# VHH binders against Ubiquitin fusion degradation protein 3 homolog (ufd-3), part 9

Target 1, 271 residues: Ubiquitin fusion degradation protein 3 homolog (ufd-3), of Caenorhabditis elegans (g5ees6r586to856)
Amino acid sequence: PLVPVPDFYIIGLAGKGEKAIAKLKELNEKQDAFQLNPDQINGLEELFVLPTSSNYSSEVTQSAFEMSLQWPVEHLTPVLDFLRIALTHHSLNSYFCDRERGQELVGRLIAILVSDPADVALKVLVCRCIANAFSHPVGRNLFASTELSTLAPLVVRQVLNEKTVLQMSAATALANWSLALLQQSEQCEQLGPKEDLLRAILNGIESVDSFGYLGEDAIIRLLQALVTVMWGDASVIRLAKNRNIAQIAARLKDAVSNDSGKNIARDIVEM
Below, E stands for the ipSAE of ESMFold2; O stands for the ipSAE of OpenDDE; V2 stands for 0.75 times the mean of E and O plus 0.25 times the DockQ between their complexes.

## First folded at step 1 (VHH)

Design z7 (framework vhh_7zox_3)
Fold by ESMFold2-Fast, scan of step 1:
Structure z7 (fold): chain B 271 residues (1-271), chain A 122 residues (1-122)
Amino acid sequence: as target 1 above (271 residues)
Amino acid sequence: DVQLVESGGGLVQPGGSLRLSCVASGFTFSSYAMGWVRQAPGKGLEWVSDIYSGGSTGYADSVKGRFAISRDNAKNTLYLQMNRLKPEDTAVYYCAKRGYYDFWSGYPFDYAGQGTQVTVSS
């Protein structure tokens, strides 16, 4: 079954990184400050060959990110692409998402999403970083405890963007977030974050005139996030009903042709 | 379309063995490093093993000496031989493709496979 979200989605690698490495090197030469040295560039390149969930995090790789994350926002595209990869590695996920550095990471991601003339590529990569942060416990803990009132609405906004790749990346981040909160609530029975994520999603989508422009895959991921955050929780379900979720789900159902998507939406309408 | 289809899971007693398979399609299998990750009930993803295109392997400390990863490039298939299984090995096992997603080509991909359930119980 597709609901609740069965497992955390990982937005993985599909090639050898030639374009990202080339762009990183090109933009590195443009830097007036925080220019990477050859050892630091090599440390980032090694991310393509490091074992996933490695227990060893290279200090040179860490320093490369500490330098390159300080580049101007318009030069961050390859940096965030490497960060998205790094977050799938256990030791680097722990490094970026722990109690010492986690809030700084969240702050950087928020700053990029609120920047006005941000390239779609930057927003895609922020959403992919958030999605991949959920691949390990430290990242899940960070985002499960994150102040949802600030970050979640920014991610929901990206689900509604015209570009289907951004829609899918953002919807995937929401699906992973909903699963992390469900797992946390089953362990600790804390419900506040689930209600906050539900409110952020409903606040974002309730005023949308038409869902017809959304890619079907993104709608299905969004429906998965909605069901997962409500799963087995009478209080969250009551909040959703009070927020008119049945009418919203009926409109999402009308925007999908896939039977699986229609069935998930129907279940929300009928609950 | 990249696709990974896992199989070979099931119920087994402690001390038993299982062999997982993953059939890959939609990319040049022999050119990419491949791996296995697992997720136990209520827990996060844990890396299990990788095998690089050149044949080099890596293993998580928890499975070293018990699990063996291998590949058959002619069949586009990845394997995980699991020996001396413990209750702690109970998890959904996912086949994972390593390499780089070409961001500039425009679409991410999620886990291509649905995973295969391994349950170790008496």
Scores: ipSAE 0.006, ipTM 0.130, lowest interface PAE 10.0, mean pLDDT 82

Design z8 (framework vhh_7zox_3)
Fold by ESMFold2-Fast, scan of step 1:
Structure z8 (fold): chain B 271 residues (1-271), chain A 121 residues (1-121)
Amino acid sequence: as target 1 above (271 residues)
Amino acid sequence: DVQLVESGGGLVQPGGSLRLSCVASGFTFSDYEMGWVRQAPGKGLEWVSDISSGGSTGYADSVKGRFAISRDNAKNTLYLQMNRLKPEDTAVYYCAREEYYDSSGWEFDYAGQGTQVTVSS
């Protein structure tokens, strides 16, 4: 089944990294400060050829990110593309998401979303970095314990954007977040973060009159996130009912054509 | 309102040539990467070629050396010159606007209605 979310969605490589590499090199030449040297560029290029399961750990690759993440926001697109891939590697996920560096990563992602850049690709890549952070335990722990009141509303806003790619990327991040919180609650019996994520989602979508402009896959991922955060939790379900989730789910149901999406939405209406 | 309108398709014999055109409107054409994708009968979408805002080009191995992508930013027009056509090139060809979202390959946020290319005797 589709609910609860059966496993974390990982946005990996489907093609070659030539576009990312070419764009990185182009923008690197424009940097007055924090320009990458050839060894650092090679360290980033290796991310496209190494298997995700490798024991990869490289100080050169780490230094390349330390430098390139300091670039102006408008030049970060290829950097964030390399970062989303890096987050799928166990050692690099731990490097970026650990207790020492995790809050800096979260702060940087928040700053980009808050700036509301005109380039939609930057918002897509932030959401994909968040989604891929959940590929390993250290990233799951970081985002499960992150201050949801700041980041979650920013991600929910991206679900409602006109661009279907951004809708899907943001909904995927929310689905992974909901699964991480569900797994954490099963181990530690914690309720607060699940209620905070539910509130952030409902606050963002409760006033939307029609979801017809959203891509069907994004609606399904959003429904998965809602069910997963409520899964087996009477307190979270009660909060959702008090927030009129049945009416919201009915509107989501009206916006989907496939039976899977309609069935998930119907289950929420009828709970 | 983003619009992409393809033209230039048709019936051609093996070994022949066709030039596809795509007229774009509703956005600043010169700022975007553009591409061509095709769908053969009963098959999925296949990436054919792309061109960056700066003019850098890429091609699928199946068409490399036979097809040439180009753009005219003053006319908001994308072209695909197709030479030495094979029956295997039979497909609906779509003009698409690309966003450089990530390295997963091709991310097309808008596509046209397509133009049919049939390579047959």
Scores: ipSAE 0.086, ipTM 0.437, lowest interface PAE 3.5, mean pLDDT 87

Design z9 (framework vhh_7zox_3)
Fold by ESMFold2-Fast, scan of step 1:
Structure z9 (fold): chain B 271 residues (1-271), chain A 120 residues (1-120)
Amino acid sequence: as target 1 above (271 residues)
Amino acid sequence: DVQLVESGGGLVQPGGSLRLSCVASGFTFSSYEMGWVRQAPGKGLEWVSDISSGGSTGYADSVKGRFAISRDNAKNTLYLQMNRLKPEDTAVYYCAKDLYESGSEYFDYAGQGTQVTVSS
């Protein structure tokens, strides 16, 4: 089954990282401060040759991110590309998402999305960092906090962007977020964040005149996120019904062609 | 503004061939790296091939030896010649401008795509 989300999605490497490495080196030469040395560059290069789910960390790799994340926002594209892969490794996920560094990471991602950069790749990579942060417990705990109320609306806006790759990356982040909140609610640790995520999604999509421009796979991920955040929770379901989710789901159903997406949307309409 | 229009997709039997075209406008085509990415049903975007402004080419391992990327700067047109097609090549194919990372699923600009279906 597709609902609730069956496991956390990981946005890994689809091919070679050589161009990301070349862009990192190009932009590194332009830095007045926080330039990476050759050892730090090599530490980042290793992230593209390791399996996506392996456990990797080194002080050199950590130092490379501590330096490069301080670059100007317009130079962060390759840095965020390396960061999204780093977040799939247990030790690096814990390093970036822990109590000491997690709030700084969240603040940095918020700042990039708030700035609404013209470079769509920056927004894509922020969403991919968020999605991959959920691959491990420390990242799930960080993003399942009440800070969700600020970040979630910014991610929802990216689902509604005209560019399909950004839609999919953002929708995947929302799907992972919904699963993390579902799992935490089963432990009775945090119930309020589910309502915050649902409100963020509904606030964003209820104002959309047409979903015809959205990619089908992004719609399916979004539907998965909606069902998962409501799963087995009468209060969240009631909030959704009061926000006319049935009408929204009917419109999403009309924008999707495959049976899986239509079935998920129909189930929401008929709740 | 930037516009990319793909064409040439269709239904073809395994072992067949298709040639995709992408007509670009709104930017200096000859100055930018161009590429093809694809999305199979239920899968993420996969980088297929790219070509630099200088003509250097790259290919995904899954298509090496079967696909050939080329460009005609006088016509602002990008091509993908696809030979010995397999059912696994079934996907929507997108033309992409200034593909930041070969093998990444993101790119600065993409067209609306053209559907390729390989089925008997």
Scores: ipSAE 0.014, ipTM 0.258, lowest interface PAE 7.7, mean pLDDT 83

## First folded at step 4 (VHH; framework vhh_7sr4_2)

Design a1 (from s2 with T99E; at its last look DockQ between E and O 0.24; V2 from the best seeds 0.00; counts 0 for: pae E 3.3 > 2)
Fold by ESMFold2, look of step 4:
Formats: C-alpha cells, sequence, structure tokens
Structure a1 (fold): chain B 271 residues (1-271), chain A 120 residues (1-120)
C-alpha cells in the first residue's frame, strides 16, 4: 500500500560518491578561513561507505560540516551531498537538527531556495537534506513543526520544476513531511500543522492547468503526500474539499497512466 | 558498451524540415535523460532539446515551437523533428545520454554528431 506513506523515504546513494568527493577536495583547496584538514575530509569520505542503519558520529566529522557549511554558496553542492547522508545517521541527525544548530541549518536551506540558484543541484540537495532529515526524530521535530509558512512553499515550488530529479526530490520531502505530521497528530493534539502543509501544497499547485510535464513518479509522490496529510482527519479533509481538491486530483490523475497513481487520485476524491 | 549513433543530417533549404535519429545501444533510452545539443565552430555546445526518463521535455529558446524531441522505446531511438529551419540552425547536432548528475555535467555519453546545414 502506498498510502498513507508507509515509512519515511531515504534518498540514497547511486554509488560511492566519487564525484562528490573529488569536487569537495577541489573546492577545499580554494577555501581560506574554512579549509578542511585531511582528517576532516577522511571523516566525510567514510559517510559514503557506512550503512544507512549505522549510528555514526564523530567530533571530526561534526567539525568538518561546521567548517564546510560556511563555504560560499557556489561551493556548497558537495557539502550538502555529504550532509544529506549524514542526516540518515541518528546521532548526526540529532546533532545538526537540534534547536540551535537546526534553526541555523533551516535558515541556510531557506536562503538557498529563495535565491533560486541557476545550479539546480543545490536545490536538489536542499530537498534531499530535508527529506532525509525526517528519517530520525530530532530532524522530524525540526522540520515538521517549524517553517511551514516559509520553507514548505519553497519546497512545493521545486516540485513544479522542469528537472525530473528536482521534482522527485521535492515531492519525496513533502511525502516525508506529511507522514511526520500524521504521526505527530496521532501522538498529541496539535492544531494547524497538517492544515498548514496542505495549504502550502494547494497554494502552490491549484493554479497549474496541466501536470503533463511532470514525471509520473513525482506525481505519485505528490499524491501520496496529499493523501497522507489528510489521512483520517475530518478537518483536514474538509479544508481540502473547500479548496477544490477533487478538481486538483483530477488534473493530477490526467497526467498519470500508472494504476497506482490513478488509484491514489481516486482515493482523494472518495475521502 | 554504450553507443549513440546520430543520423538524418544533411543540407536543407530555409523553411525546410529534417528528422534526426539517435540509435542507442548498451542501455535503454527510457531509463535515461536523453538530449540533443548543437555546436557551431568556435562555440560551446548549446541545448536544443532534452527528454527526461519520465517523459517530460525541455527546449532551447531559439528552437521552441519548431523542434520536437521524442523517443521510440521499441527501436531504442530518440528523434529530433526540426521544422521551419533557419540558417542559424546550421550546426553539428549531437545526441547525448546520461543519468541525471548533480555535479555540472548532465550527460555521460555523446554521439559523434551529424551535420545540419541550412542554406539557400
Amino acid sequence: as target 1 above (271 residues)
Amino acid sequence: EVKLVESGGGLVQPGGSLRLSCAASGFTVSDYEMGWYRQTPGKQRDLVADIYSGGSTKYGDSVKGRFTISRDNTKNTVYLQMNSLKPEDTAVYYCAAGEESLYGETFDYWGQGTQVTVSS
């Protein structure tokens, strides 16, 4: 079953990260105040070979990120590529997504998306960092409850990008976000967060006439996010109906041929 | 071995049409981002058209509305239909394929190119 989202997605590794490692080393030689030493580079390299399930953390690796996250934005692509892996490790997730460091991290991610960089890789990796942050509780708490007015709309905008890799990365972040909010609402009464995420998604997509340019997998992931945030919640479902969700779901359904996508779109209408 | 072979180039009058083909071997075209680029002597390659693994497409500004990229998975081939050709379209046209890359280069594989010449 694809809905509600069955477990948090982790956007994984295509390989050993050889291009990311080479680019990091190249850009490191250009740094003045925040240059990494060999031990710090080695700590980052280890992240690409460790299993996602490991509980890796070290002061050396923490310091490598603290230094390299201060690099100019034009140099952050490999840094964010290492960071999205780091966020899959429980201890590193807890470290970077804590209250103070987490707020600083969120601010950086917002700034990158607001700047709308020509380098699409920066936007992809921001979305992947957000998606992978949801794999552990501290990251969930950081992203699920904060910045729904600012960060979520910026992520929704990325779903509508022409590049399939960005569409998918952004839609996956939204799916994880919706699952985190669903789980949060089941554990305690908090008014508003699911409605806020739903509004952010609908505000971003309600004026789109046709989704035919989106990849089918990204559409399915977006549909998963919509169903999951609405799951079993009459007030969220009522908000969606008041915002014309049936017609939006129909436009999404028109853009997929896959039975899973069509079934999820029908589930939205039936809800 | 991954191989891309372009064909269909040639000499054509302004206002005419050509269809370029890119036959792929060693991989499945629907699993990759595929593209057409063009290059005039002394200049960098310019985007003509991309088709992504999910089927969405993108075009360069100068060819939008005149050119169409498509693929035929049964022939493992990508096409570029070029209509309303102008002298400015004269270039070597390259087929490209790649996994979507985060580090600048989108395409790992390139064909040998096919010459398109638009002249009166």
Scores: ipSAE 0.112, ipTM 0.462, lowest interface PAE 3.3, mean pLDDT 86
Fold by OpenDDE, look of step 4:
Structure a1 (fold): chain B 271 residues (1-271), chain A 120 residues (1-120)
Amino acid sequence: as target 1 above (271 residues)
Amino acid sequence: EVKLVESGGGLVQPGGSLRLSCAASGFTVSDYEMGWYRQTPGKQRDLVADIYSGGSTKYGDSVKGRFTISRDNTKNTVYLQMNSLKPEDTAVYYCAAGEESLYGETFDYWGQGTQVTVSS
């Protein structure tokens, strides 16, 4: 049986975020402008002690992000790490992903993704922010309605990076993206976005001769993204087949030892 | 509470094999970077092998081709298969766990260590 993305992935906290907090404080001391006050710092720290999917929001925390997001790009790593967590909270998700603020956020994320590839950490966190934005309806709407021709290729490009953490983060973003589009299509027949996402993925990976350097879990989530975006859509499936999805899936399958991954790849071929 | 418990160490002849296990509790190994380190008295602890959350692996130069790190998520355990063992592989082997850090390669949790001795 086909195994689409069962639910939106949340890249939550495995730890206490001590490293992120320490880095935030360190970089805060370097800020001439937009330096956070102790209350703002505390507001951010609270994000690491609250349940991941709570409805936390405070003006202080909002203010902290508004201030710290204005830091130099090279100092944004901890800020984005906190933002990743913030986006898993319903109220904060709504705040940052709503209309104009959402567009601004997307613009900032795009800017980081097109920036110097040397800053892998920032790109990882961008992908994680995108992934976690899908944890709530407002974020889903934002990214599901975002112009895919720009952002999707950028995310796909990150999947192919040598760093496994970036691969996984980007693949997770794509998986969530696929699921969001699938759900939307079930409510409203919108073929365009699914096709666009599929094209973006295929454009990025079709020239890859071997996926052996990718983490296995990243491959699996990439496969999940593919199968999910194709799920139940004859038009999208036809598009995929015309783009030699069978061959691509075969190469992905060869790079996976996990049976689940292999099964997804086979399912894609059989669609 | 996070705990790492190593096992599988012992005495082996050169050319022999051992399989180390690291049983983790309090967290899911697939969510963390898991690593094996080794240390001899008076020397620094050196990386032997890492498995990242995405499943990719990294090995120390001296053990490449001989050692294999793997994990079983169902058992929440990380393994180190050590083949073609050499006397210079003699050390205390430690299991480590940590978030795949964007802020430097550091591990947050360590096991107690298990002795591996390769001797004729």
Scores: ipSAE 0.198, ipTM 0.587, lowest interface PAE 1.8, mean pLDDT 90
ESMFold2 (binder alone), look of step 4: mean pLDDT 81; pTM 0.813

Design a2 (from s2 with T99I; at its last look DockQ between E and O 0.09; V2 from the best seeds 0.00; counts 0 for: pae E 3.8 > 2, placed apart)
Fold by OpenDDE, look of step 4:
Structure a2 (fold): chain B 271 residues (1-271), chain A 120 residues (1-120)
Amino acid sequence: as target 1 above (271 residues)
Amino acid sequence: EVKLVESGGGLVQPGGSLRLSCAASGFTVSDYEMGWYRQTPGKQRDLVADIYSGGSTKYGDSVKGRFTISRDNTKNTVYLQMNSLKPEDTAVYYCAAGIESLYGETFDYWGQGTQVTVSS
């Protein structure tokens, strides 16, 4: 069946990651307690050489992330960029998103999002990591089981940032999140998570008078997230309507010139 | 609406020169990292050159000394001067824009690309 979000979005590589690799090496030289060895560096570099469809995994790469994720927050930018790619690989996704490790990862990502002042780049990369975690079942399960009252509002807040790259990254995470919850609900009836995600989104955007400063693609992804989480669920739809989703959708529509976006907004109103 | 439009590509003989332009609209180029990438069919995109908001530049190893990236803020345009062109430089060249603080190669905006062909 056609769903508003046709498939999980993957934020992949546009190139070979030369800049990320260089920066990682540079920052590695500054590390005292958690400096990576050459094998660990090589293990990470492989992530930028292999296609995302490959099932790359190695203990060396795992240990590299375990070490580098302990770096000072101001040095985590390249590490998170590598992690974003790592999460697109099935085995690494399973490793980092499974049970206790997954919860630890979520905790780390939340800590970055709530940090003050937080680097925009770090926020972008956190959102991208969340988005890419949905590329495999273990990541989907992790975030579907995560307390949405904490993480979801933080991601929604990023959608409204002035930086379009952050808007898009956060909106993409929400779109993937919505799709994961939709698919989960089709397997087992669970209304709570979908309602929670919808509430988080609406709480964040309902007071916005104009969405004109958002990139169109981010708006479209946000609309996709909304329509997807509502899809086929009378309870969630009723909740949305009670929260004036029609008016919100109208404002989003007004900020979009793309017909696809306008159509999604219309669909939301007609649901 | 944000848009990047490349121009200046074409056919040139080995040893020749081309100047590519990337006209940006919907944002200010000086606020972004602007980059040129190139791609051949079946291969990944390769970094050609980057210019950061502060004006510093970075080049791919294969084009160092031959290519120069520059920016005209008044025209909101980024340029790639390509000298001493080689057949190996044949590719579709793309202009890209992203935030400077990101060290990855995922950009916010991309142009449609312009074909550069170096052949005798």
Scores: ipSAE 0.293, ipTM 0.684, lowest interface PAE 2.3, mean pLDDT 90
Fold by ESMFold2, look of step 4:
Structure a2 (fold): chain B 271 residues (1-271), chain A 120 residues (1-120)
Amino acid sequence: as target 1 above (271 residues)
Amino acid sequence: EVKLVESGGGLVQPGGSLRLSCAASGFTVSDYEMGWYRQTPGKQRDLVADIYSGGSTKYGDSVKGRFTISRDNTKNTVYLQMNSLKPEDTAVYYCAAGIESLYGETFDYWGQGTQVTVSS
């Protein structure tokens, strides 16, 4: 079944490793202080050819990211493309999403989205990094515990973008976020986080008259996020009903022709 | 998973017509940029036609006025109608989808290709 979200989505390798490493090498030549050496570049190249594994570990690759994440924002697109893959590996996820480095990473992602970059690819890759951070427990803990008031609203704004690839990347991040919070609430009681994510989503979409410009797959992913954050939780369901979730779900349902999307929207109304 | 499967290629005489089909699964064709490219041995893939999520189209210079890209959302399929075929249209034709279009490339996913041969 599609709901609640059955497992964390992973935005994996798209078969573009050759182009990504070529762009990284081009931009590396432009760096003053944080230029990567050949071993560091080779470490990043390995990410595109290795199968996903919980045991991938590379101090050289860690250092490559520590250097290249300090590049100017207009040069970060290939760096973030490597990072989204790195976050699917347990060791690298644990390294970059720990308490100290994770707060720094989240702050950088917030700064990028706030800057409203002209390069839509940069926003896409921020959302993909967030989505893939949920693939391992340290990344889940980072996002499930800290950044709902600032980062979540910025991601919700990306769902409403005209570019279908950004809509989908952002909605996937929200679906993973919803699942992480659902799992956290089952493990121990904490008031607020699911309500905060739900508020962020509803604040961002409640004023939208028609969702017809959104891709259907992104709408389905957004519906998955909504139903998952509400799943089995009377207080979250009550909050959603007080915010007119039935009318919002009806507008989302009107924008899909797919039976799966219509069924999820009806599940929301009937909760 | 994302899959693109082309069909409709074959042998045709100059001046003839063919209609290529690209059946898509794992995504909705109307939500993404779709395209047709062609390749002859030893050459790079050349743009034939693009159709964007909003329905606007773009064509390669050598095929304008002769080829038409279209889609059928109920069948999740993209088509290339090829009229007034010439021997230089002989190539393998590839369907492509721009689901993760980064690094200046339009398309991340490609079909296996279907051969079109125009000869007398």
Scores: ipSAE 0.116, ipTM 0.469, lowest interface PAE 3.8, mean pLDDT 86
ESMFold2 (binder alone), look of step 4: mean pLDDT 80; pTM 0.808

Design a3 (from s2 with S101F; at its last look DockQ between E and O 0.07; V2 from the best seeds 0.00; counts 0 for: pae E 3.5 > 2, placed apart)
Fold by ESMFold2, look of step 4:
Structure a3 (fold): chain B 271 residues (1-271), chain A 120 residues (1-120)
Amino acid sequence: as target 1 above (271 residues)
Amino acid sequence: EVKLVESGGGLVQPGGSLRLSCAASGFTVSDYEMGWYRQTPGKQRDLVADIYSGGSTKYGDSVKGRFTISRDNTKNTVYLQMNSLKPEDTAVYYCAAGTEFLYGETFDYWGQGTQVTVSS
């Protein structure tokens, strides 16, 4: 079944990353103060060949990110491409998503999304980093504990972008976010965070007249996020009903032809 | 390891139909642009159909209205339904996967191909 989200999604793992490595090396030659040495580049290359189940952790790889994340924003695309993979490894996830470094990471991701760069790849990779951060508990805690009033609305805006790859990356991040909050509430009662994520989603999409321009898979992910954040929680369900969730679900249902998407939209109305 | 395996090719009379399948392993088909391309001997590969992450589709001019690309995410498989086949559709058909937005590349991964032959 697709709802609630059954497991955290991991986005974009394939191959040995030869194109990402080539672009990183090209841009590295343009750096002055933060140029990576060959050992640091080799450390990043290893990330593409390791299985996600490995407990990879390397001081040289950590230092490579500490330097390359300081590159100009127009050069960050390959750096973020490596970072989204790093976040799938438990030890690197724990390192980058800890209290202090995690707050700096979130601030960086917010700054990129607020700047609304013309290069859609940066926005895609920010959303993929967020999605993949949910692969491990420290990343889940960072994003579930971070103030939702700023970052979540920025991610929701990316779902409504014209580029289908950005729609899908952002919607997948929201689906993972909703699962993390559902799991957190099942372990201990904590009121507020699920309502905050639901409000962020509804604020972003309630005024949209038609979702026909969205890809169907992105709509299904968005529906998964909505059902998952509401799952088994009368307070969240009541909030959704007060925000006209039935009308929003109907507009989403009208934009999918797939039975899975129609069934999820129906589940929302019947909750 | 990324792997794409095509099947469903064969010999068909003009006006007939075939359905090609592309089974993917080592990645999730919904994360990537997936496509079907075809090649006749001595020519470059031509676009037949694309399906983007998120589900939007695009077709080559010569197949528009006759061919349909689709995706089954639960089976990690992409399909090409080919109707009203013509002798000009005779080619080796390749499944492809790639990320067009990051590095200016269209497709990084290709299958070995499946032969489609349309003749009486």
Scores: ipSAE 0.148, ipTM 0.586, lowest interface PAE 3.5, mean pLDDT 87
Fold by OpenDDE, look of step 4:
Structure a3 (fold): chain B 271 residues (1-271), chain A 120 residues (1-120)
Amino acid sequence: as target 1 above (271 residues)
Amino acid sequence: EVKLVESGGGLVQPGGSLRLSCAASGFTVSDYEMGWYRQTPGKQRDLVADIYSGGSTKYGDSVKGRFTISRDNTKNTVYLQMNSLKPEDTAVYYCAAGTEFLYGETFDYWGQGTQVTVSS
């Protein structure tokens, strides 16, 4: 069957990560209590050398993240950039997203999203980490079981930011999230999480008069998230309709020139 | 529609020069980090040069002193002046646009690429 989100999106590497590595090293020199040793730095650097979505893992790399994630929030930008890559690797995904460690990770990501002052870079990277966590089953399970009332609204808020890169990152996270919930519901009939995610999305976007300031790709990803979470679920569809999803979809459609996006919006209305 | 279009590539002898152009549409180049990358078959893309929104520049070690990245805001175009070209510079060169506060090498937009071949 044609699913609006055909597969989980992965935000990978375009290059060798020279800038990220340089920044990591620079900030490492400023650390007092949690300074990385050369082996730990090398363990992190390896993430930019290896292909994404492989199965790289080492105790040294794990330790490096455990230490560096304790850095001051203003120094976490390069660390999160490494983490988003790490989460695409099966073993590292399992390590950081499993049970108690996973809950700690979610807590940390939430803390960053609500931190003040807001740092757009950090928000982007948090969204990218969330998106990439869905690249493997353990990450999917973590976020599928996470309380959506806290994290989902925070991610939805990022979609509406003026920065296109943040819009896209957040929308991608939502799309992956929707797909994970859809797949889970096919295995176990639980509509609660889907409804919760839908509510979070609608609560965030229903008051937006015009989506013209959003990047087209972000709108398409958002539409994909909506149609995917509604897919095949009468209860979720009813909820959406009761919340005027048709009007919302129309506004999103108006902001998209791409036929693919328009078609998704039409599909939402016809559900 | 956002688009990046590279031009200026071609065949040149060692020691020669080329000037690449990246014409942007759908956004303002001065609001973005603009970068040139190069790639050979089977290898990852490497950073050649970056120009930030503030005008500062960064170069890969292998091209430092030989290549110059610049921007013309009136033409919404980014340039790469390549001097003293070497056979090792042979690659497909790509123009990219991204947000400069992100340190990872992920960009919002990419061009189609232009072939540069340095050979005697």
Scores: ipSAE 0.059, ipTM 0.540, lowest interface PAE 3.0, mean pLDDT 90
ESMFold2 (binder alone), look of step 4: mean pLDDT 80; pTM 0.809

